# Designs tried in a protein design chat: VH-VL binders against Regulator of G protein signaling 22 (RGS22). Part 30

Target 1, 129 residues: Regulator of G protein signaling 22 (RGS22), of Homo sapiens (Human) (q8ne09r852to980)
Amino acid sequence: KFSDLLNNKLEFEHFRQFLETHSSSMDLMCWTDIEQFRRITYRDRNQRKAKSIYIKNKYLNKKYFFGPNSPASLYQQNQVMHLSGGWGKILHEQLDAPVLVEIQKHVQNRLENVWLPLFLASEQFAARQ
Key: E = the ipSAE of ESMFold2; O = the ipSAE of OpenDDE; V2 = 0.75 times the mean of E and O plus 0.25 times the DockQ between their complexes.

## First folded at step 10 (VH-VL; framework fv_tezepelumab)

Design w2 (from w1 with light chain D52Y E53R; at its last look DockQ between E and O 0.86; V2 from the best seeds 0.74)
Fold by ESMFold2, look of step 10:
Structure w2 (fold): chain C 129 residues (1-129), chain A 118 residues (1-118), chain B 108 residues (1-108)
Amino acid sequence: as target 1 above (129 residues)
Amino acid sequence: QMQLVESGGGVVQPGRSLRLSCAASGFTFSDYGMHWVRQAPGKGLEWVAVIWYDGSNKHYADSVKGRFTITRDNSKNTLNLQMNSLRAEDTAVYYCAREYTWYTFDYWGQGTMVTVSS
Amino acid sequence: SYVLTQPPSVSVAPGQTARITCGGNNIGDYSVHWYQQKPGQAPVLVVYYESYRPSWIPERFSGSNSGNTATLTISRGEAGDEADYYCQVWDSSTDHVVFGGGTKLTVL
């Protein structure tokens, strides 16, 4: 479903614009930043560390992932907290790949189950078919 | 109808100061990192500075470090660049640019010209 | 102080493929973005993360990145493609954004 969108670069960019007009860009931004982190080789430890810290600071906060409009349930937020080693580790250290992959899973689920159906039902999408 | 509008450019003597502003509208400004990028007449693009979405982190090019200060006010949707101790080499068009994801600049203002000359 | 090198100019005949290179040590390990700038205008993002495009950019524009070279490819070149093109990365050693020097594309 979402993978189909990734294989259609034009519709992916229209989906990005759709989310922008709905003030809901954070899900796709978070998904994209984590996806690009997963492409960074272990050869580039400094780049991996910098990207991990960037993702933590931008998305793992009370404004987004640990807030009322999180893509994750309270249970899922708690599981991410346990996987990361607690709030102190989140605040002061980089996150490792398994934590980021788990976060991306919850973000992708909201993209697939909430935003993608709304996009596919949108007037803008229908006009291009 | 997203907009980024730079202002505050002008002609100034070396050693003086200028303050640039960038007014944002049509998007949730506080979700995005912001950058200044400059371009001297007839030359290429040169990155100047970044400020993260919440103002918690800033980085500067070596050529401006200690002289320029980037700030933002998320309640007013504004980005600022305080430029002190200006030099002839700072003469350029200054663009503000929105960072979508990891240093990807998906939207740019039209720029404001700064000329530093005697 | 990561350095990106671009040829100063590239010329192609109309309908032919233009290839604009961006050289850097192990640039294949970097995310590379490309910007188009026409005279008197602000830069415009044309390719990001090597191969994605904003919706207004035709799929004639594509990118690749491996080893020491990233390449912007513009197939079926048109007069409307004439512009300066800049590659861009983020340099982890300095925490700086780095642009290449730019390449002027001419379509004769």
Scores: ipSAE 0.604, ipTM 0.874, lowest interface PAE 1.8, mean pLDDT 89
Fold by OpenDDE, look of step 10:
Structure w2 (fold): chain C 129 residues (1-129), chain A 118 residues (1-118), chain B 108 residues (1-108)
Amino acid sequence: as target 1 above (129 residues)
Amino acid sequence: QMQLVESGGGVVQPGRSLRLSCAASGFTFSDYGMHWVRQAPGKGLEWVAVIWYDGSNKHYADSVKGRFTITRDNSKNTLNLQMNSLRAEDTAVYYCAREYTWYTFDYWGQGTMVTVSS
Amino acid sequence: SYVLTQPPSVSVAPGQTARITCGGNNIGDYSVHWYQQKPGQAPVLVVYYESYRPSWIPERFSGSNSGNTATLTISRGEAGDEADYYCQVWDSSTDHVVFGGGTKLTVL
């Protein structure tokens, strides 16, 4: 279902605004940032590094991904932590692409299973049908 | 609902200091990077500075580096710009802007005018 | 420093398609965003990530980016579209946000 939303840019933006009105924009922001990272060519190492660091600092912290309201379970958080090489690496180095992809998976899961159903059930969505 | 309101602009002499403020409302301020962008009269947009969501990182345009300081208070939903050693070329409308993703600015304030003149 | 180049002005007749270009070295590798600014107003985001459009922006606005040129396309141009348009990127080499010089769109 989330894929359907991605194929409709207009509805995607309505979803974005829906999340904004619910003060719940972080998941989509994280997903979007990682998605854009994935679209950077492998040869552009500098941009990939910079954007990886941006994503790391913005989302891989105790406020969001490792926070109490994380899109990932504790088990999944630990998996990401291990995959990333631990806190030492997270704090001082860029994240590898596989780590970011794994993060995006968990974020997308919450978007699909929590927020998307709410969006589709909203009066705003119904009004556009 | 979402709003950014700049304040603190005015007329000052060269070499003086001025502090701009941007009050944010209608969104979780601490989730977003914030930027200052300025526009000289009749000219284009010029990026000034960025501060990350938690203030952990800052970057400045070369034209203001060493003179301007960007700060934020997430407990007060406030963005600030301390401008020291002001120059005539700093004359501009100063906008605060919210960064959504990858330095895209989806919300802007109305701007506050800063005039540096002898 | 990274530089974005825009034509200073573009003119189109009502109902025609306006295209505003933004040139930059390998700009196709950058995320390009576009802003509209009408006289006396703050800039407004019209396109981001080259082709995404905020929900409050008409579908007439679209973007593309490849090679050394990004383009903002405004179909079915209206008088209300008259404004300055700015392209913008983030330069990873300097950690600077870079704006183009702006393009004044006239609908005559």
Scores: ipSAE 0.806, ipTM 0.936, lowest interface PAE 0.7, mean pLDDT 94
ESMFold2 (binder alone), look of step 10: mean pLDDT 93; pTM 0.951

Design w3 (from w1 with light chain E50D D52W E53R; at its last look DockQ between E and O 0.84; V2 from the best seeds 0.00; counts 0 for: pae E 2.6 > 2)
Fold by ESMFold2, look of step 10:
Structure w3 (fold): chain C 129 residues (1-129), chain A 118 residues (1-118), chain B 108 residues (1-108)
Amino acid sequence: as target 1 above (129 residues)
Amino acid sequence: QMQLVESGGGVVQPGRSLRLSCAASGFTFSDYGMHWVRQAPGKGLEWVAVIWYDGSNKHYADSVKGRFTITRDNSKNTLNLQMNSLRAEDTAVYYCAREYTWYTFDYWGQGTMVTVSS
Amino acid sequence: SYVLTQPPSVSVAPGQTARITCGGNNIGDYSVHWYQQKPGQAPVLVVYYDSWRPSWIPERFSGSNSGNTATLTISRGEAGDEADYYCQVWDSSTDHVVFGGGTKLTVL
C-alpha cells in the first residue's frame, strides 16, 4: 500500500527514483507538494497562500492536470475546475484546501493503482527483498 | 544516469560578461525548476536565481538583479546564466541545482569557477 | 530579507549526538531543508521538509522544526559526518531562497 511506502523512507526514495526512470515524476511531485501544503497551519497565511499558488501554477495547467497526461479523467478534471471557480480563478487566484485535497486524491489513486504495483514488481525492488 | 554539468567559468576583469551553461541529462528537464547557487571561496552558499520549469517565472537575488539573466532551453536541456557587469564580489563557484518540490534542491552539479579580478 | 542564523561550528565526540540549529523568526512556519557539503564537493541534500530523508542518507540523520528553531540531529556521530551543514527556506515576501550561514561539524 501507498501508506506503507510513506512510512518507509528508504523505499519512498527508491520509488521516487523509479518514477524518474519512467519519466513519471510529476505525480509524486504533485502529491508531495500538496501533502506539505496540508501541514502548514491556518495562522501561516502568507506561506500557505504562496504554497497554494505554487501548486496551482506548477500542476494545474494543460501540461499536467488539465492535459492528456492527467491522473484524472476528463469528468474528474471538470469537477476540479468547477471546485476551483473556473479557469479564470485558476489563472489568477490561490486554491482552497478542499480543491487541493481533491486533486491529491486523484494523484494518489494513480500512484497507488498504477505506479506502485509496477514498482513492487520491478527487478530493483525484488533484488532488495 | 542523472547529470548536471556546468561550464563557461573563467577569469575575467570587472565590468566584463560571462555566460554559464548547465547541461542536463538523465531526467525530464522540462518538469523541474532550476536554480543557480554560488559560493565564494571559503564562504557559505548564496542563492542567485531561479527559473520555473516552463520558463514562466524568474527571480533573482538582490545582489545580481539587473545584471544577471537566467534562461533555459527545454529543447536542448540547458540552463544558462548571462552575467553582465561583473564585480569582484561575483567571484565564486557557481552551481546549477534542480528543484524537485517547493524549493528543495535534490540534485546539484559540481560547479564552475568564476573569478573576477583586475 | 528573512535571516537564518546558524552557529559557525559544532564539535561532538565520536559516538555522541550532534545538534545543529537554524534560528529564524517563526521558522516553525517554514519548510526547512538541510544540505551537507564536504570540502571540494557540491552540497548534498540530507533532510528536506523539516524531517524527510533521501534514501542514501542514514536514518541517524533526523530533523525537527518548531517555534524559532529548526534542528538537524546526527546521532552516533562519526568522522564521515565532518562537513559544513546549511539550512535553507524559501521566503515568500521576497520570492528568494535563503540559506543559513553554515555550520562546520567537527568530530573530535
Scores: ipSAE 0.461, ipTM 0.841, lowest interface PAE 2.6, mean pLDDT 88
Fold by OpenDDE, look of step 10:
Structure w3 (fold): chain C 129 residues (1-129), chain A 118 residues (1-118), chain B 108 residues (1-108)
Amino acid sequence: as target 1 above (129 residues)
Amino acid sequence: QMQLVESGGGVVQPGRSLRLSCAASGFTFSDYGMHWVRQAPGKGLEWVAVIWYDGSNKHYADSVKGRFTITRDNSKNTLNLQMNSLRAEDTAVYYCAREYTWYTFDYWGQGTMVTVSS
Amino acid sequence: SYVLTQPPSVSVAPGQTARITCGGNNIGDYSVHWYQQKPGQAPVLVVYYDSWRPSWIPERFSGSNSGNTATLTISRGEAGDEADYYCQVWDSSTDHVVFGGGTKLTVL
C-alpha cells in the first residue's frame, strides 16, 4: 500500500525517481504539496492561504486535475468543482481544506492503483530486495 | 538525464543589459516552476526570481525588482532572465533551478557567470 | 524581511556527527530545505520539507525543524562532506525565497 511507502523514506524517494523517469511526477507532487498543506498549523493563516493558492494554480486547471488525463473521473471532478464553490471561486479564492483533502484522495488513488504496482513490479525495485 | 544548462553570461559595463537563458531537458518542463538563484564570488546563495509553470505568476527579489524580467517558453523548454540596468552588485554566478514542490530546488544548472564592471 | 541565521562554520572529526543549525523566527512553522555546495559546483538538495531526503543523498544526512531552529545532521562525517550548507525557506509575507548565510563544514 501507499501508506507503507510513506513509512519508508528511502523507498518513497525511489518511487519519486521512478515517476520522474516515466514523466509522471504530477500526481506525487500534488499529493506531496497537499500533504504539506495539511501539516501547516491552523494559526498560520498566511502560509495556509499561500500554499492553497499555490496548489490551486498548479494543479486545479484544465491541464491536470480538470484535464483529459486527470487522476479523477469526470464525476469526481464535478464533485470537487461543486465542493470548491464553482469556477468563480476557484479562479479568485483560495481552496478550503476539505477541497484539498478530496483532491489528494483522488490523486492518491491513482498513485496506489496505477503507479505503485508498476513501481513494485519494476526491475529497479526487485534489485533492491 | 535531467539537465539544466545556463548560457548568456559575460562581462558588461554598469547600466547595460544582458539576457540569460536556461535550457531544460529530461523532464516535462511545463510541469515545474523555475527559479533563478545567484551567487556573488565568495558569497552565499541569493534568490532572484520565480516563474510559475505556465508563466502566469512571477516574483522577484527586491534587489532586482524593476530591472530583471523572468520569462519562459514551454514550447522550447527554455527559461530566460532579462537583466537591465545592471549594477556591480549583480556580479554573480547565475543558476537556474527547478522547483519540485513548494520551493524545493531539486535540480540546478551549472551556472553562468555575469560580471558587471567598469 | 525574514532572516535565516546559520553559523559561519562548523568543524567535526571524521566519523563524528555534524550538526548545522538554521535559526529563524518560528522557523518550525516553515518548510526548511537544505543544500550542499562544494567548491566550484552547483548546490545540491540534501534535505527538503525539514526531514525528507532525495534518493541520491545518503541516509547519514537527516533534518529536523522545530521552534526557532532547523538542524541538518550529518552522521559519520566524511572528508567528502566538506562543503557549504545552506538552509532555505519561502516567506509568505514577501513571497520571497530566503536562504541562510551558509555554513562551511570542515571535517578535520
Scores: ipSAE 0.755, ipTM 0.924, lowest interface PAE 0.7, mean pLDDT 94
ESMFold2 (binder alone), look of step 10: mean pLDDT 94; pTM 0.955

Design w4 (from w1 with light chain Y30K E50D E53Q S93Y T94S; at its last look DockQ between E and O 0.88; V2 from the best seeds 0.00; counts 0 for: pae E 2.3 > 2)
Fold by OpenDDE, look of step 10:
Structure w4 (fold): chain C 129 residues (1-129), chain A 118 residues (1-118), chain B 108 residues (1-108)
Amino acid sequence: as target 1 above (129 residues)
Amino acid sequence: QMQLVESGGGVVQPGRSLRLSCAASGFTFSDYGMHWVRQAPGKGLEWVAVIWYDGSNKHYADSVKGRFTITRDNSKNTLNLQMNSLRAEDTAVYYCAREYTWYTFDYWGQGTMVTVSS
Amino acid sequence: SYVLTQPPSVSVAPGQTARITCGGNNIGDKSVHWYQQKPGQAPVLVVYYDSDQPSWIPERFSGSNSGNTATLTISRGEAGDEADYYCQVWDSYSDHVVFGGGTKLTVL
């Protein structure tokens, strides 16, 4: 269903606005940033490194991904931490592509299973149907 | 609903200081990186500075480095730009812009005019 | 410093397709964003990450990026499209946001 939303620009924007009104834009932002990371060519090492660090700093912290309202379960958070090579590596190094992809999965899961249903059940959505 | 409103612009003499402010509303300010972008009269856009969502990192254009300081107060939804040692070439409309993802600016303020003149 | 080069002006007849180029070294490896600015107004994001479009922007606006040139394409040009258009990237070497010089689009 999330993929369907991606193919509908108008509804995607409504979804984006829906998240903003619920102070819950981080999931979509995180997903989008990682998606864009995936589009960067492997030969552009500097850009990949910079964006990886950007994503790490913005999302892999105790405020979001490792926070109480994380899109990932504690078990999944732990898996990502270990996949990343531990806290020491998370704090000081860029994240590898597989780590980012794993993060994106968890984020997408919450988008699809929590926010998207709420969006589709909203009065705003109904009013447009 | 989402809005950025710049203030603090005015006319100053070279060498003086000015502090710009940008008031954000309609979104979770602390989730977004914020930028200043300026535009001299009749000229193009020039990036000035960026500050991370939590203020942990800042970057400046070479043209303003050492003279301008970007700050933010997430508790007040405010972005600031302290401009010291102002020069004539700093004359411009100054916009605050929200970074949605990786240096994309999806929301801009209306801008505030800064004129540096003797 | 990294430089983005745009033609200062582009003209198009109503209903025709306008193409605005943005030149930069290996720009095809960068994410290019485009902004529209009308007189007395703030810039508006029209294309981001080379080809993605905000929903509030007509589908007539599209972006492409390859080699050393990014292109903003405006199909079925209309009077309301008359504006300045700026390309923008982030440069990893300087860690700067870089704008092109801007292109004035005139709809004849």
Scores: ipSAE 0.783, ipTM 0.927, lowest interface PAE 0.7, mean pLDDT 94
Fold by ESMFold2, look of step 10:
Structure w4 (fold): chain C 129 residues (1-129), chain A 118 residues (1-118), chain B 108 residues (1-108)
Amino acid sequence: as target 1 above (129 residues)
Amino acid sequence: QMQLVESGGGVVQPGRSLRLSCAASGFTFSDYGMHWVRQAPGKGLEWVAVIWYDGSNKHYADSVKGRFTITRDNSKNTLNLQMNSLRAEDTAVYYCAREYTWYTFDYWGQGTMVTVSS
Amino acid sequence: SYVLTQPPSVSVAPGQTARITCGGNNIGDKSVHWYQQKPGQAPVLVVYYDSDQPSWIPERFSGSNSGNTATLTISRGEAGDEADYYCQVWDSYSDHVVFGGGTKLTVL
């Protein structure tokens, strides 16, 4: 499981490097940015707002989350669009925490169900076992 | 196998211009925000500028705003810094740095030295 | 503008714990990153998001951040830990990255 990988820092770094060599770092970057957003305290509203806008602009576009390389199906993309209040709100406003958590769920699912199995089956991983 | 290699440093007179380059290899350059950070001899780190992964946003430190221009060419895996109206206070080693997530700099080049003196 | 204040130097005996502070107004509300720089070398990320380490950094490097102070802690200090250490945040008001002034760690 991906959650188990997070507890093994050595293998986590190997997994990060695996994604780098497969030009697939966006999933882990997106997951990490949202995870750190969830850790920001409610008291720093300016930092929290800026982080939300950063995540929106970097990941919620047609090059990644709303495009062909999305970790989410078209149906799931539409569900996130509706949770966000529509494309107009995504373009001009920060995202609420529940929306970011839903996005992170789809990103984590791809990390766990696509990338992690490929990593565990890789020659680099097998050589260390 | 990741590399960031700065070039274009040298000795120049005040008021002149210099263009720095940073060549990237071993990673998908167009996925990453890039920064310039400088360090005067014997001094601490000073952030200079950022450009987002797609070139859509740029920000500059107040000390260089209006004089320096950060650019990138994702087709050539190159980050650039155009430095105009150079001053003695711009004397420093200039590093390019890769932003992995939220202003974390997980990889740095070795730097290029810029000396501004008469 | 946002200011990060670090002591200019910290000394530690070999095998003892060093603590390097980074002071800032409500810094506990920000994410703090720490970099190690040895003479003539580029900085290396050693702690990010207050308390996490890259896998190549020993667990004896740790961090905390609350109130007005972030702290880098290096337990069981070694000669190889001698370096300058910088804290770093992003300032939401100016949209700028800010570094502390740096702390020189000496292991006697």
Scores: ipSAE 0.515, ipTM 0.848, lowest interface PAE 2.3, mean pLDDT 88
ESMFold2 (binder alone), look of step 10: mean pLDDT 94; pTM 0.953

Design w5 (from w1 with light chain E50D S51D D52Y E53Q; at its last look DockQ between E and O 0.82; V2 from the best seeds 0.00; counts 0 for: pae E 2.2 > 2)
Fold by OpenDDE, look of step 10:
Structure w5 (fold): chain C 129 residues (1-129), chain A 118 residues (1-118), chain B 108 residues (1-108)
Amino acid sequence: as target 1 above (129 residues)
Amino acid sequence: QMQLVESGGGVVQPGRSLRLSCAASGFTFSDYGMHWVRQAPGKGLEWVAVIWYDGSNKHYADSVKGRFTITRDNSKNTLNLQMNSLRAEDTAVYYCAREYTWYTFDYWGQGTMVTVSS
Amino acid sequence: SYVLTQPPSVSVAPGQTARITCGGNNIGDYSVHWYQQKPGQAPVLVVYYDDYQPSWIPERFSGSNSGNTATLTISRGEAGDEADYYCQVWDSSTDHVVFGGGTKLTVL
């Protein structure tokens, strides 16, 4: 379902605006940042490092990914922490690509199962059909 | 719905200080990095400074480093720019801009004019 | 410091396609954003992450980025498209946001 949205840029942006009006833009921002990270070439170590650190600081904190309204379950949060090498590494080092991909998976899951259905059921969406 | 409103601009003499403010509304301010970007009359856009969503990190353009200080108050949805030791070349319209992702600015204020002149 | 180079001006006839280039060393490795600015107004995001389009921007606007050149393409140019256009990146070597010099688009 989410993949279908990704193939329609116009609807993707409507989805973005929908989330904004619901004060729920963090999931899509996180997903987008990680998706763009995946576009960075392996040879561009500086940008990959910077992007990873940006993502880490913005999303891997107690306000979002490790917060009470996390897109991931407690079990999944612990898995990500383990995969990342623990809090010490999260706080002081960049995240490895597999960690970011795992984060994106959980974020995408909430986008697909929570927000996308709401979007598709919205009056705004219906009005465009 | 989403809005950024700059204030605090004016005319000052070189060496003086000025404090700009940007009031944000219509979105969760604390979720976004914020930037100042300026534009001298008839010139292009020049990035000035950035502050992280929680204020944990800041960066400045070399042209203003050591003179300008960017701050934010997430409880008040306010972004600030303290400008000290102002120079003639600091004359510009100053915009506050919201960073959506990776330094993309999807919302801008209307700008506030700062004139530094003897 | 990283430098973005834009032509100072581009002219197109109504209905024709305008292309505004942004040159930079290996700019294809960067995420490029584009802004439109009309006289007396604040900049408006028109393209982000090379080729993403904000919902408020017509589909006539598109972006591409590869090698040493990013390009903003405006198909079916209209008089209302007359504006200054700026490309922008973030430079990891300096931790600075970098804007191009801007391009004035004229539709004649």
Scores: ipSAE 0.577, ipTM 0.895, lowest interface PAE 1.0, mean pLDDT 93
Fold by ESMFold2, look of step 10:
Structure w5 (fold): chain C 129 residues (1-129), chain A 118 residues (1-118), chain B 108 residues (1-108)
Amino acid sequence: as target 1 above (129 residues)
Amino acid sequence: QMQLVESGGGVVQPGRSLRLSCAASGFTFSDYGMHWVRQAPGKGLEWVAVIWYDGSNKHYADSVKGRFTITRDNSKNTLNLQMNSLRAEDTAVYYCAREYTWYTFDYWGQGTMVTVSS
Amino acid sequence: SYVLTQPPSVSVAPGQTARITCGGNNIGDYSVHWYQQKPGQAPVLVVYYDDYQPSWIPERFSGSNSGNTATLTISRGEAGDEADYYCQVWDSSTDHVVFGGGTKLTVL
């Protein structure tokens, strides 16, 4: 179903708006930033490094990924920390693509299992059916 | 409904200061990076400054670095731009803009006019 | 110090397709966003990440980005599409946001 949204750009945008009206935009923002990083072939290493640092600084903090409303459990957060090479590397270095993919997996799971069902049950979605 | 309302513009002499404000409502302000973008009369858009959602990072265009200070107060849903040592070339409409992802500006205020003239 | 180059104007007949270009060295490596600005109004996001549209923007606004050129395409041009259009990226060498110079679209 989330894959269906990815193939329907109009409904993807409606889903984005739905999340905004529910103060829940961070999951889709994080997923989108990582997806765009993964999909774009970069020839400029500075551009690629800057995007990785941007994603790390915006999402991998106690406000979001390492906080109480994280899409990941404490166990899963620790797995990401281990995969990244430890908390010191997370705080002070860019993240490699495998770490970003793991983060995106947990974010996507919450989008699929929590937000998408609520969106599909929403009045906004029903009005277009 | 989402709103961004700029204020504090006016006519001022070169070398003086102004403080612009942007009042946000209808969204969780503390989740979003904020920018100032300006547009001189009859000219294109020029980026001025960014402040990250938590205030931790700030960057400025070279033309304003050292003279302008971007700040935010997440408890009051307010973005500010302190503009010191104003020059004639700072004359522009100043917009506040919300960053969604990767420097995408998905929502803009209507702007406030700053005129620097002797 | 990244430079985005746009033609100063583009004309299209009503009902025809308009194409507005944004040139930049290896711009295909960037995420390009497009804004529409009508006189006396704030800019409005019309395309982001090269080819997505906000929910309030009709599908006839689309984009592409490869090599040294990003393109905003407006199918079935209408008088209501007359505006200035700006492309925008983030410049990694300066940590600055960069806009193109703008293109005035006229629907004859």
Scores: ipSAE 0.502, ipTM 0.839, lowest interface PAE 2.2, mean pLDDT 88
ESMFold2 (binder alone), look of step 10: mean pLDDT 93; pTM 0.947

